# Ledger of designs, part 11: VHH binders against FYVE, RhoGEF and PH domain-containing protein tag-77 (tag-77)

Target 1, 198 residues: FYVE, RhoGEF and PH domain-containing protein tag-77 (tag-77), of Caenorhabditis elegans (x5lx76r375to572)
Amino acid sequence: KLHYAAVEFLKVQNNYVQYLKEMAVLYPEYMERFGKRVGRDLLASHNGHENVVLQIKKIMVQILPIHEMLLKEIDKVCSNWDSRYPNMSKTIGTFADFLKCCQPFLDNKADFLNKLLQLRNEDKEFDEATYMFETEVFKRGKKGAVIQQLDQVHQNFMRYKLLMLRYSEYLIDDCDEKEKAQEAIQKLENVTQAVNQK

## First folded at step 4 (VHH)

Design k18 (framework vhh_7nfr_2)
Fold by ESMFold2-Fast, scan of step 4:
Structure k18 (fold): chain B 198 residues (1-198), chain A 123 residues (1-123)
Amino acid sequence: as target 1 above (198 residues)
Amino acid sequence: QVQLQESGGGLVQPGGSLRLSCAASGFTFSDYAMSWVRQAPGEGREWVSSISYYTGSTYYADSVKGRFTIARDNVKNTLYLLMDSLKSDDTAVYYCATHSDDFWTGYSEFDYWGQGTQVTVSS
């Protein structure tokens, strides 16, 4: 029911924060450590161009803290949950505008994908290190595929909107929370429209 | 459990050769990159060489490039270091090392090390 819809937010946000940590911290660190072991900097610049992994990292480190804060607030809502007084909408509504922090990533996603595919095709050691990283992530029950994971940022908007729509459907008509849910949904839609126009 | 056992060290004269071996057990050897690391008395650990599990690509520290050859035998679960044109500067304890699942704990060092084998180059 309603409570399950609220818990789904916590699950989705926890998974997304883990993904952001993977791209901001774990993948770059893995490549750096692998490079140290094989005596080569796998993240080195070429012809003055920064490595795509580091370009992605720079954006992800800016996105991560916002989503860690959102996760903490969602966790508070869930840990103090009372279905008689649902209160998820204020948290989602408050953070909706901050979700625009992903815009620099979305603007560059196609370029990042192309550069990562090219680098994996042309640099066998880079490809091997990325494959090993993906294998370790897969062994721990995570999705693992770096290329496929680039889609997670865009998918996150769809998840928030769908989660809020499901949450709103389970609310009693004419309650304060339903009105707040509609406001949060509208804010999420506005953000989605803004990012999709780029 | 993961075990790495080095052998083949000893006393050799400058210009001589040695073959080090590392017998691995307790893990799927063919799925891991393997490295040699050395430590001379009073010095920190120095990475010497690594070999890929996937491509078989080999990498060497500048100090040993052209003189040492790293090799692996996945059937025997054994790592080798063939050392030619040995110099007094090569005197050290040589360790076999691999990376484990400890990547996720944020450790920056090799997770599994052998006991080491002493190489002494002197006249």
Scores: ipSAE 0.000, ipTM 0.155, lowest interface PAE 14.4, mean pLDDT 80

Design k19 (framework vhh_8dlx_2)
Fold by ESMFold2-Fast, scan of step 4:
Structure k19 (fold): chain B 198 residues (1-198), chain A 121 residues (1-121)
Amino acid sequence: as target 1 above (198 residues)
Amino acid sequence: EVQLVESGGGVVQPGRSLRLSCAASGFTFSDYAMHWVRQAPGKGLEWIGNIYYTGSTFYNPSLKSLVTISRDDSTNTLYLQMNSLRAEDTAIYYCATHDDFWTGYSEFDHWGKGTLVTVSS
């Protein structure tokens, strides 16, 4: 079951990287193409204010590379897995501090949600384009609700600690990896507390 | 086999209204966005507007006050209502759709043969 716990990190991280790609690349591109179809720039600034989709994109393009690196390292751990020498804790511990890269998004999340909801309510073309994007994502077997999925950044942060706790529970008492797991859990807790401060 | 058949064209006097229809078959009509496009004699293609499977409509800003697009999913039919017709509205009117929303927005995958509308006094 230890190996299963390690593989769950890979699945969670792969899903999160795909979500970040949707927000950083696919959603803005879809809105741009839809805008060309309807003869409007759906991502245009209004009264000097940058469109919320582009504000979110700007932050997500900073977050994405860090999570792509983490995914690659988790994949290495899983591809070379040996339950006699479990080694997930060093990878998670090493990346724990870099997870603070999500702070700018979390600081602005409420504002982004409010702006996105307002724009969807006031601009029917923008709302329909977003709905069509969500439908295409859903048809490809992924969750598509943009507003609901903005919680993924905070939820993903919480998932690392839960995954590490479950991983640690499957380790034999008094092994070296269990001590490293406790250290990684403590690092994640420290980062989570720092990030959750207003 | 996807088929789109436009109808309702003809000669109409300036200032009158006209409704065009497009009968769709060979695909699940209710899942697809449908478009109206026209081509005046000797001119390029002009996009009129579209209607999504949700019923939401989007129009060319130059034409929005003059046209209304609707659909009846129970009969697989797309409609274009045109009001206050002018001589410059004389064109062949086409309905069109795409196979996949992710592919080129400027290139329609399926077109009807068109229906001619002549606005003449």
Scores: ipSAE 0.000, ipTM 0.140, lowest interface PAE 11.8, mean pLDDT 81

Design k20 (framework vhh_8dlx_2)
Fold by ESMFold2-Fast, scan of step 4:
Structure k20 (fold): chain B 198 residues (1-198), chain A 124 residues (1-124)
Amino acid sequence: as target 1 above (198 residues)
Amino acid sequence: EVQLVESGGGVVQPGRSLRLSCAASGFTFSDYAMHWVRQAPGKGLEWIGNIYYTGSTFYNPSLKSLVTISRDDSTNTLYLQMNSLRAEDTAIYYCATHYSDDFWTDYGSEFQHWGKGTLVTVSS
């Protein structure tokens, strides 16, 4: 059970890194290429304001490297796993503070959602390009809805805490790793409270 | 609440044609892309194709010459026309959409809403 809990961290982190790549790189590039094909810049500014897709991109490119580093560290833990000497807590605890890098996205999430929905309603070529992008994502075995994917940043915070709580439950009482797990859970809770404080 | 109801399935002989329908309700149908997906007994899900709100269609290359997808936005209905049916086309056929009214839903599925499906059996 403990080994399964550790492997679940790897699965969650791999999926989240793929999502960040889709929002930071693939979606903006798809929209730019589609615009060139139809002879119009779908990512153009409106009334002096930067396009919401590019606003999201700017934040996601800051988040992506941190989560790629975390993925590599989780993979090392899982590749060398021994349930007699569990060691996931140090990795999660060390990276907990870096998870604050998503604060700018969370601060602007409602605004991004509203702007994206408005743009899809007002610009049918933009909307069609987004549907085609979502279809390509689906063909690759992933969730297709860009709007739904905007919730992944917040959901990921909740997932780390839940995964650590489950991991901690499978540890024996009064061991070093359980104490480290409690410290990591406290750090995750502090970060979650800080980012939800608005 | 979003509802998708497929109909038109049944037993059909090889080489014949069949048209399936999907009645949609609970969302602004004319603004969303719609998909057809099937699952043969004991097999995985196979994407058939989709139609965007613009009327643009995209098909699984393996099925392109055998199927046509269309929509009637005045009746909130999606259609799948199948020609030259083969034994391997025996499957449950599902209507699906990416529309979501709950942004907190965390699913491993590629679609937000599915119908219950309609069974097509191709037998001689």
Scores: ipSAE 0.000, ipTM 0.120, lowest interface PAE 16.4, mean pLDDT 79

Design k21 (from d13 with I28T R56S T97R H98E Y99G D100S W103Y G105D Q110D H111Y; framework vhh_8dlx_2)
Fold by ESMFold2-Fast, scan of step 4:
Formats: sequence, structure tokens, C-alpha cells
Structure k21 (fold): chain B 198 residues (1-198), chain A 122 residues (1-122)
Amino acid sequence: as target 1 above (198 residues)
Amino acid sequence: EVQLVESGGGVVQPGRSLRLSCAASGFTFSDYAMHWVRQAPGKGLEWIGNIYYTGSTFYNPSLKSLVTISRDDSTNTLYLQMNSLRAEDTAIYYCAREGSDFYTDYSEFDYWGKGTLVTVSS
């Protein structure tokens, strides 16, 4: 049960890294290819402003390496797991402060959402290309809805606290790891408050 | 494939009790947290509560005294026990699986049942 709680960190982190790769690489590349096929640049600037897909890409490319490193560290914990000596808390605690790397995205999320919705409403080819991308993602057994996925950055940030609370529930009282888990939860709460306050 | 099938809905009189069931298939049921959500006619979704794979339950505070969620991992079944039913409990009741990507956000569940209608009236 404790081991299952630890493995959930790996599953959540792996899914999130895949999401970041979709937004940083796969979605922009798909739109570029689709545009070439229909003879139009779907990612063109408008009124001197960069396309929202490319704006999102720029931020996701900065977030991705931090989460790839966290994934690697979580995988090490799970691969060497021994329920007698649980040790997930140090990894989560160490990375808690680095989770602030999502702040630039969160500061612009409402603007990004509005721009994506506007583009999909006003540009039928952009909407069709996005829908086709979502369909291909879904066929591969992954999430498909680009617009709904814009909340993933904030939601994933909140998930670490919930995962830590579940993990802590299975630790015996007064053990070293439970104390470290509470410290990690406190650090996550501090970072959560900071990003929610802007 | 993943399927969730609710049952046990119907017409019940005010003050009575009712138990809803949700039969899960296509995944390892015991590995997932499960939720109950309802939607009254013309209203939005209202989260009722959840049960984690550990058996721990959390409820909507406004409903806590009226409902109990339980699970039977040997039969892959989720239950919602409702007591002291009121007219305002009339709704379509959904069971939903909590995806690994979605914690405490009931709007982002990865799989939903089709729902079962509960009508509380004389």
C-alpha cells in the first residue's frame, strides 16, 4: 500500500513529462506540418504578436528539464524501494522549490487560454488541425484535449501535496520518514501559496 | 476497455434510504480512487465524495451526515449509501475514476459512468 503510494508519484510524473513534451514539441510540430499541407502558416504572428502555441512552447521548454530530472529521481526511489526504509520525502522536498519554474506559465495561463479559444473560434483550419492532433494523442492512449490541458500545470503542482499526504498516511507515527514527509508537505504548501498569490 | 456502470436508481419517497452501485471493469479496480458526483436538473455537477484505494473516505461537508461511500475490491464494485432522502437529492448520479493526473478535481476524471437517475418524490 505504501509502495503503491510511492509508485503513484512515478506515474503522475511520467504523465506530466509526456504532457510537457506534447506542448513543447509535438503540438507545434503538428501545426507546422498541417499548415504546410494546407498551404498556410497556422502559427503565424498576428499584429506583431507571436502565436500563442509558440508562446506556450517557449515556457514549456524551460519547465521540461526540471521535471525530467524529478522523474529520474522518483524512478530511482521506486526502483530501489524497501517499505521498511521508505525514502520518497527527500526527493519531493528537494524539488519543491524548483516547482516555482511554472510561475511564468501560471502568470499567463488566462491569456493563453483566451487566445487559444479565440484562435479555434476564428480560424477553422487551426481548429481542425488542433482537433486532429488531439485525436492522434488520444489514439496513443494519452490525453487529447489541448484547451483542457492548460490547467495541467497548476493541477500537477497541486498533485504533489496530495500524493505526499497519501504517502504520509501509510507511514508509522514518529518514524523519521513521517517527519520528513511533513517537512516536504510544508514546503509544497509554501510554494503553492506563493504561486496562487502570484 | 474501461467501463463503469451505475445501478440502483429509481423513484423513492422522501425520508427513505437508497444504495447505488457502480460495477467497474477493464482495469485493476483496487489501484484507483473512486468518486461519486451528481447533477440535479438544470444545475451543475456536485461532488459527493470519494474513497481511496486504501479505503479512506472524504465527503462534501454539506452531505457528510447523509451519505456513506464504500467499496468491495473482490467484486470491483463501488457503493453510495444515501439516508434521509430529500426532494433536492433528485439528480443523475455518476461514478467516476480518479486518473493519476487528477486529484481532488472532479471535473477532470478520466472515466465516467453513464449515470443512474434518482427521483425523490411521492
Scores: ipSAE 0.000, ipTM 0.117, lowest interface PAE 15.0, mean pLDDT 79

Design k22 (framework vhh_8dlx_2)
Fold by ESMFold2-Fast, scan of step 4:
Structure k22 (fold): chain B 198 residues (1-198), chain A 122 residues (1-122)
Amino acid sequence: as target 1 above (198 residues)
Amino acid sequence: EVQLVESGGGVVQPGRSLRLSCAASGFTFSDYAMHWVRQAPGKGLEWIGNIYYTGSTFYNPSLKSLVTISRDDSTNTLYLQMNSLRAEDTAIYYCATHYEPSVWDEYEFQHWGKGTLVTVSS
């Protein structure tokens, strides 16, 4: 069970990194390529401001490397797993503060959502191209809805705490790792509170 | 076991119209967007247009007034109607499905037909 709990971190982190790549790279590239083929720049400035897809991309590109590093460290823990010496807590605790890298996205999330919805309502070709992208993402076994997926950044913070709580539950009472797990959980809670307040 | 088979190509005179067909099998045709792509002798691939499972169509603007894409989900068939054919339309025409977004490259289609040759000559 303990090992299973550790492996769940790897699955969750891999899925999140894939989501970040979709928003940082695949979605904007898809829109640019599609626009070129139909002879229209779907990522052109709107109302004198940079297109919301490109605004999201610029922030996601900053978030992605941190989560790729975390994925690598979680994979290292799982690949060298020994249930006699569990060690997930140090990795999660070390990266807790770096998770604040998502703050610029969360600060602008409502604005991004509103701009994306407006653009989809005003530009039927943009809407259809986005729908085509969502369909391809869905075929790959993911949720696919760009609007709905904007919540993944906030939801991912909550997932780390839940995963650590479950992991801690399977640890033997009074062991060193359980104390480290509690410290990591507290760090995650502090980061979540700090991020939510702004 | 996914198969796409194009037909309807041949030698046609300039100014004439031609309809190409693509018969699909081995997948749920009605769930997928379908594309037409062509390659003229010695040239690269040129995207013609696509049709979604909803029936919505998008075309290369250089070709929009000259082509119409349609589908018949009851017979798993994709169509390309071409009007006012010119010598420049001489190419192998392919149907393709299942677009995968690429980071750096053009559209990445997972399934292609073998193509049908259209020669526009007098």
Scores: ipSAE 0.000, ipTM 0.150, lowest interface PAE 14.0, mean pLDDT 80

Design k23 (framework vhh_8dlx_2)
Fold by ESMFold2-Fast, scan of step 4:
Structure k23 (fold): chain B 198 residues (1-198), chain A 122 residues (1-122)
Amino acid sequence: as target 1 above (198 residues)
Amino acid sequence: EVQLVESGGGVVQPGRSLRLSCAASGFTFSDYAMHWVRQAPGKGLEWIGNIYYSGSTFYNPSLKSLVTISRDDSTNTLYLQMNSLRAEDTAIYYCATDYLPTLFDSYEFDHWGKGTLVTVSS
């Protein structure tokens, strides 16, 4: 069971990296290409401001490399796994502080959501292109709605803590790794509190 | 007439590497997303990955550590680099194209090549 708990980190992180690639790369590229087909730039400035899709992209491309590094480190832990010497806590603890890289997105999430909904309401071709993109995401077996995907950034914070709590539960008492797991959990809690500050 | 022609297939021993090519003609290659898809004997289609006109790549998570997709817009050529080949990689490999990029597992592409056979055996 301990090894299964460790492998769950790999699955969660791989899914999150794929989500970040969808928002940072695939969605903007889909909108750009759809615009070329309909003869109009769907990512043009809106109300005198940079298009919200491009604003989201700018933040997501900064977040993505951090999570790709974390994925690589989690993969190393799982590939070299030995239940006699569990070692996931060091990896999660080391990256806990870097998870704050999503703060600019979370600070602007409500604004991004409102701008996206406004743009979809005012621009029928933008709305159609976004719907088509969501349909492609849905075909992959994921939730297709872009709005629901924006929630993934916040939800991922909660997942790390829950995964660490379950991992820690399967560790034997009074082992070094259990102490490191508790430290990592505390770091994750501190990041969560900082992020949720109003 | 749009044409996609795969090449580079053949018999290869397990553990070795192979690079497949797809030559495109009859359309503006640089404007299209390109996909690699394979079909093992008696099985369904399996999406390998894609590369968008921007150069961004996405891979089937089951295959990402074993394959690399690239493109050369100056020669209208798509590539699939495969490493550490296994018997289970025996399949007909197809290239396909989309004007509007699709996500993996959709298989609703604008055009397909006729495929090139890769046989991994000792």
Scores: ipSAE 0.011, ipTM 0.229, lowest interface PAE 9.4, mean pLDDT 82

Design k24 (from d10 with I28T T54L S56K Y99S Y106S S107D; framework vhh_8dlx_2)
Fold by ESMFold2-Fast, scan of step 4:
Structure k24 (fold): chain B 198 residues (1-198), chain A 122 residues (1-122)
Amino acid sequence: as target 1 above (198 residues)
Amino acid sequence: EVQLVESGGGVVQPGRSLRLSCAASGFTFSDYAMHWVRQAPGKGLEWIGNIYYLGKTFYNPSLKSLVTISRDDSTNTLYLQMNSLRAEDTAIYYCATHSDDLWTGSDEFQHWGKGTLVTVSS
């Protein structure tokens, strides 16, 4: 059970890295490809404001390397797993502070949502290109529209605490790892409070 | 308890139109994007299309001219209108939500109905 809980971190982190790549790379690529086909730049600035897809990309490319590093560290824990010496908590605890890198996205999420919906309503070619991206994401094993996908940043942030809580429950009371798990959970809670300041 | 209940399936003749319904309960229907998915005998799942909570629709390009998805948020009901039915449209039709499962980390379709069987034959 404990090893299964550790492996869930790997599955969650791999899925999130793929999501970040979709938003940082694949979505802009679909805009560029479709724009070339119809002879216009679908990512052009309007009224001096940068296109929302590029605004999202700019934030996602800052987040991605941190999560790629976390994925590698989680993979090392799982690949060298020994249930007698569980050791996931140090990895999660060490990266907890770096999870604040998602703050600029969360601060702007409502604006990004509104801009995406407005562009899709006003620009039929932008809408069609976004639809093609969403169809490709579905074919690659993701099952949501861009609007649903924007929730992944907040949802993923919440997942770490839930995964740590479940992991901690499978540990023997008073073992060293359970104490480290509680410390990691506290660090995740502190980051959550900092991110969600009103 | 989240429930999705599909209805409207049955045996239909080729060339006819059919409307499927999905009754949703146990969640705030108007806040969720809804999907239609089908599975033909011996085949994998095929995505038909979806409708955002704001009413925008997206379709599998192979099916776009043959289907229309709509929703009635006042009755918590999702619809799939199918036109010019073919034998190859024979399948179990499911409605589904795309919601993130925070506990398991899955971003796949989380809530499915039991499906409604559509058989296109004379």
Scores: ipSAE 0.000, ipTM 0.178, lowest interface PAE 14.3, mean pLDDT 80

Design k25 (from d10 with I28T Y99S D101E T104E Y106T Q110D; framework vhh_8dlx_2)
Fold by ESMFold2-Fast, scan of step 4:
Structure k25 (fold): chain B 198 residues (1-198), chain A 122 residues (1-122)
Amino acid sequence: as target 1 above (198 residues)
Amino acid sequence: EVQLVESGGGVVQPGRSLRLSCAASGFTFSDYAMHWVRQAPGKGLEWIGNIYYTGSTFYNPSLKSLVTISRDDSTNTLYLQMNSLRAEDTAIYYCATHSDELWEGTSEFDHWGKGTLVTVSS
């Protein structure tokens, strides 16, 4: 059961890295290629303001490498797993502070949402291209609604604490790993409070 | 097997109209965006326009006032209506799909018809 809890981290992290790649790479590139097909730059600046898709991309590109590193470390824990010596807590604890890298996105999320909604309402070609992108993501078994998926950054941030709590439940009382798990949970809680305080 | 068969080409006089058809089979036509592309003799491919499964149409700005794209999902048929034909509209006209093309990062169309020749001359 403990091993299942550890593997759940790998599944969650892999899904989140795929989401970050969608927003950092796939969505902007799709919009660029779609624009070439219709003879118009769908990501063009207006009145000196950068297109919201590119604004989101710039932040996601900064977040992605940190989460790719975390994914590799979680994968190492799972691939070398021994339930007699559980060791997920050190990996999560080490990366807890780096999870603050999502702060710039969270600070701007409401603005990004409003700008995306405005663009989709005012620019029918942009709206159609975004819809087609969402359809391609859905065809590949992933959630693809760009606006709804903006919540993934906050939701993923909250998932680490839930995963650690479940993991901790399967550890025997008074073992070293249980202590480390409680420490990691406290670090995640502190980061969550810091992020919510701005 | 995906098949696209263009028809309706031929010799037409300048200033006249012509409607081309593309009969599709081997895939769920109503789920796919469809394109019209042409190639004049000795020239490169020129994108004419497309129609999404929603019915939304986008056109090459150079051709927008001269063409209309439509579809009939009940008969799996794509149409290109051309008005005020000019000698420069002489080309082989192809229909094509692009459903996976943009996602995979390719610039080429997934499937092509064999084309139908339109010659605008007196």
Scores: ipSAE 0.000, ipTM 0.188, lowest interface PAE 10.6, mean pLDDT 81

Design k26 (from d10 with I28T D31E T54I H98D Y99S T104S Y106S S107T E108D Q110D H111Y; framework vhh_8dlx_2)
Fold by ESMFold2-Fast, scan of step 4:
Structure k26 (fold): chain B 198 residues (1-198), chain A 122 residues (1-122)
Amino acid sequence: as target 1 above (198 residues)
Amino acid sequence: EVQLVESGGGVVQPGRSLRLSCAASGFTFSEYAMHWVRQAPGKGLEWIGNIYYIGSTFYNPSLKSLVTISRDDSTNTLYLQMNSLRAEDTAIYYCATDSDDLWSGSTDFDYWGKGTLVTVSS
């Protein structure tokens, strides 16, 4: 059903916002509090370089508000849903350009992954604290591997086009929403090309 | 049984401050994210903000400069501090939590208190 396709956007966006909160807030705070318990700052700079967890946090904090706004707009569409007048495409199309906010993260992803791996190999307490954080995430029914979860930024970005394609398939031809859906898909494709060229 | 009991509401003059409390029981309070939500007469629910179990807070951008959320895990109590109250802040204030915990993508809360009324009137 068309309505179920629209609700899928809400579920995907909710899950992604929770993931962004995890990386922007929960992981840094967990490491800080763990460090206080063991009497050591696990997020301290090394040789004048900022800790990678804080570098990731800095970028995630910038991405999070955009996705919180998108979540609210998707929720409005779903809460006021009428299958006779579908209206998801305007919301997705309007936010398509703002999805480029993930570019700074994607530009630095390989460096972040390498620095996290290095820190976990060289600092046993940092590694143990990260493992304990991952265990807490896992206990709550979520995937907890920090390094593997960094792929979620790119994967989520790619999900919007797939969701729009599925949504579009349930629309009748020659309706206004079908045209808007195709326009939104094109905007998402243009953003994807711009992001993936780097 | 999960119980959430709000208190501290009442009549307050514009420009004043007020602190609301929410007493929680029936679950391990320290392991759950807590939320504040309000409903003005004849209007829908408005999310105010939340506080995660480790202390991090997020606020509705429209209200961020006017409110502060805190918690005391030793007494299982959630707080909402409101400053510079306006007539439009007149509402029933609810505390809420979700069984899916802080990593849940749910927009609906499983557990709500019965609310406490705040009336801002001169």
Scores: ipSAE 0.006, ipTM 0.187, lowest interface PAE 10.7, mean pLDDT 81

Design m01 (framework vhh_7b18_3)
Fold by ESMFold2-Fast, scan of step 4:
Structure m01 (fold): chain B 198 residues (1-198), chain A 127 residues (1-127)
Amino acid sequence: as target 1 above (198 residues)
Amino acid sequence: QVQLVETGGGLVQPGGSLRLSCAASGFTFSDYAMGWARQVPGKGLEWVSYIYSGGSTEYQDSVKGRFTISRDNAKSTVYLQMNSLKPEDTAVYYCAADSPSLEEYFKLLESGEYDYWGQGTQVTVSS
């Protein structure tokens, strides 16, 4: 059971990294290519401001490398797993403070959502291109709803504490790893409170 | 430039076994996570199994205990060993490569591809 709890970190982190790649790279590139095909720049300024897709991209490209590094470290823990010497807590604890990298996105999430919905309502070709992108992503076995995907940043941020709590539950009482798990949980809680206070 | 070539599909009886192979070229195989997804005719894709660059593996609940994913970095090949096959495993199986970094995603986009997917191999489980 403990090993299964550790592997859940890998699954959650991989899914999130794929989501970040979609928002940072694939979606903007798809919109640019679709625009070239229909003879129009779908990522042009909207209402005198930078296109929301590009605003989101600028933040996501900063978040992505941190989560790619976390994924690599979680992969090392899981691929060398020995239930006699569980060791997930150090990795999660080390990265807890870096999870604040999502703060700029969370601060602007409601504005980004409103702007994206406005663009989809006002620009039929933008909406069609976005729908086609969502369809393409879904065909590859992933949820392709861009609007729903904006919730993933906050949802993923909240998942780490839940994963650590479940992991900690399966550890033997008063072992070194359980103490380290408690430290990691405390760090995650402190980060969550700091993020939510803004 | 990037190619994923699946082999090993075919017709098998229920309870039988097949081993799928995916030979990759055109990218640094050892840096990529690899996976298998399947599609029943007329339906959407569902992921089956995943192997990370470091060797960790994941499986869809319906195939746990029956399927085993593995990789050979020296041969740039990923495998799916399928045991105790059931009629519901009948599908086209696709090999997929997943970029580990933004830099490698840019290289992928420059090639004109969003994801590295194979052409698929048919697995049919029936008598």
Scores: ipSAE 0.012, ipTM 0.473, lowest interface PAE 7.9, mean pLDDT 81

Design m02 (framework vhh_7zox_3)
Fold by ESMFold2-Fast, scan of step 4:
Structure m02 (fold): chain B 198 residues (1-198), chain A 124 residues (1-124)
Amino acid sequence: as target 1 above (198 residues)
Amino acid sequence: DVQLVESGGGLVQPGGSLRLSCVASGFTFSSYAMGWVRQAPGKGLEWVSDIYSGGYTGYADSVKGRFAISRDNAKNTLYLQMNRLKPEDTAVYYCAKGESSLEEWLSYLEKDYAGQGTQVTVSS
């Protein structure tokens, strides 16, 4: 169903915003609080370099507001849905250009992965705190592993394109919305290619 | 539905010891993190210690090395062994159930989701 396809955007965007909040807010706060519990700053600079959790946080706090705005716009579309006048394509198309806001994260993803792995191997208390955070995330029915979840930023681009392709398939040929859907899909493809071609 | 009953407080001299107990009912005790928070005269709530269902423990810097948290899942009871007590430990101590989500858990210290409490007074 067309309406079901539209509602899938809401589900996917809500899950992604929750992930961004975990990385921007909850994980750093959890590490700070755990550090206070064990009498040590787990987020302290190491060898003159800022802690990787704080480096990730700085980028995620820039990405989060864009995706919160997109979530609100998708919610408006779904709340006022009428299958006779489908209108998801304008919302997705408008935000496609802003998805480039994740580029700083993608540029540094390999470095972040290596730093997190190193820190977890060298600092037992940091590793324990991260494990406990992941356990709390897992209790909420999410995958939980911080390192494995770093791919969510890139995977989210692919999800938007897939959702738009499914949505477009349920539209009547030659309707206005189908043309708008194709334009939005093209914008998403252009952004994906630009991001993948460094 | 959730009920928490604290006991074991009292008046002790500096350097003394007390053991607090909290009997829980109305939920599956073994499945939840449990903790102790305290409120000193004229101050806000301060987290003291917690223990997760898997047995991992945490302590506030002010009590580390002096206090020990433990649980008995068969008795639905949480304990706090307090050693080497200081005048600064004078407070009402509250037992609290952990929140269902990480965000709720992190806001735990600012919420009054505890039992009636037990008074600990450390004075010469």
Scores: ipSAE 0.000, ipTM 0.157, lowest interface PAE 12.0, mean pLDDT 79

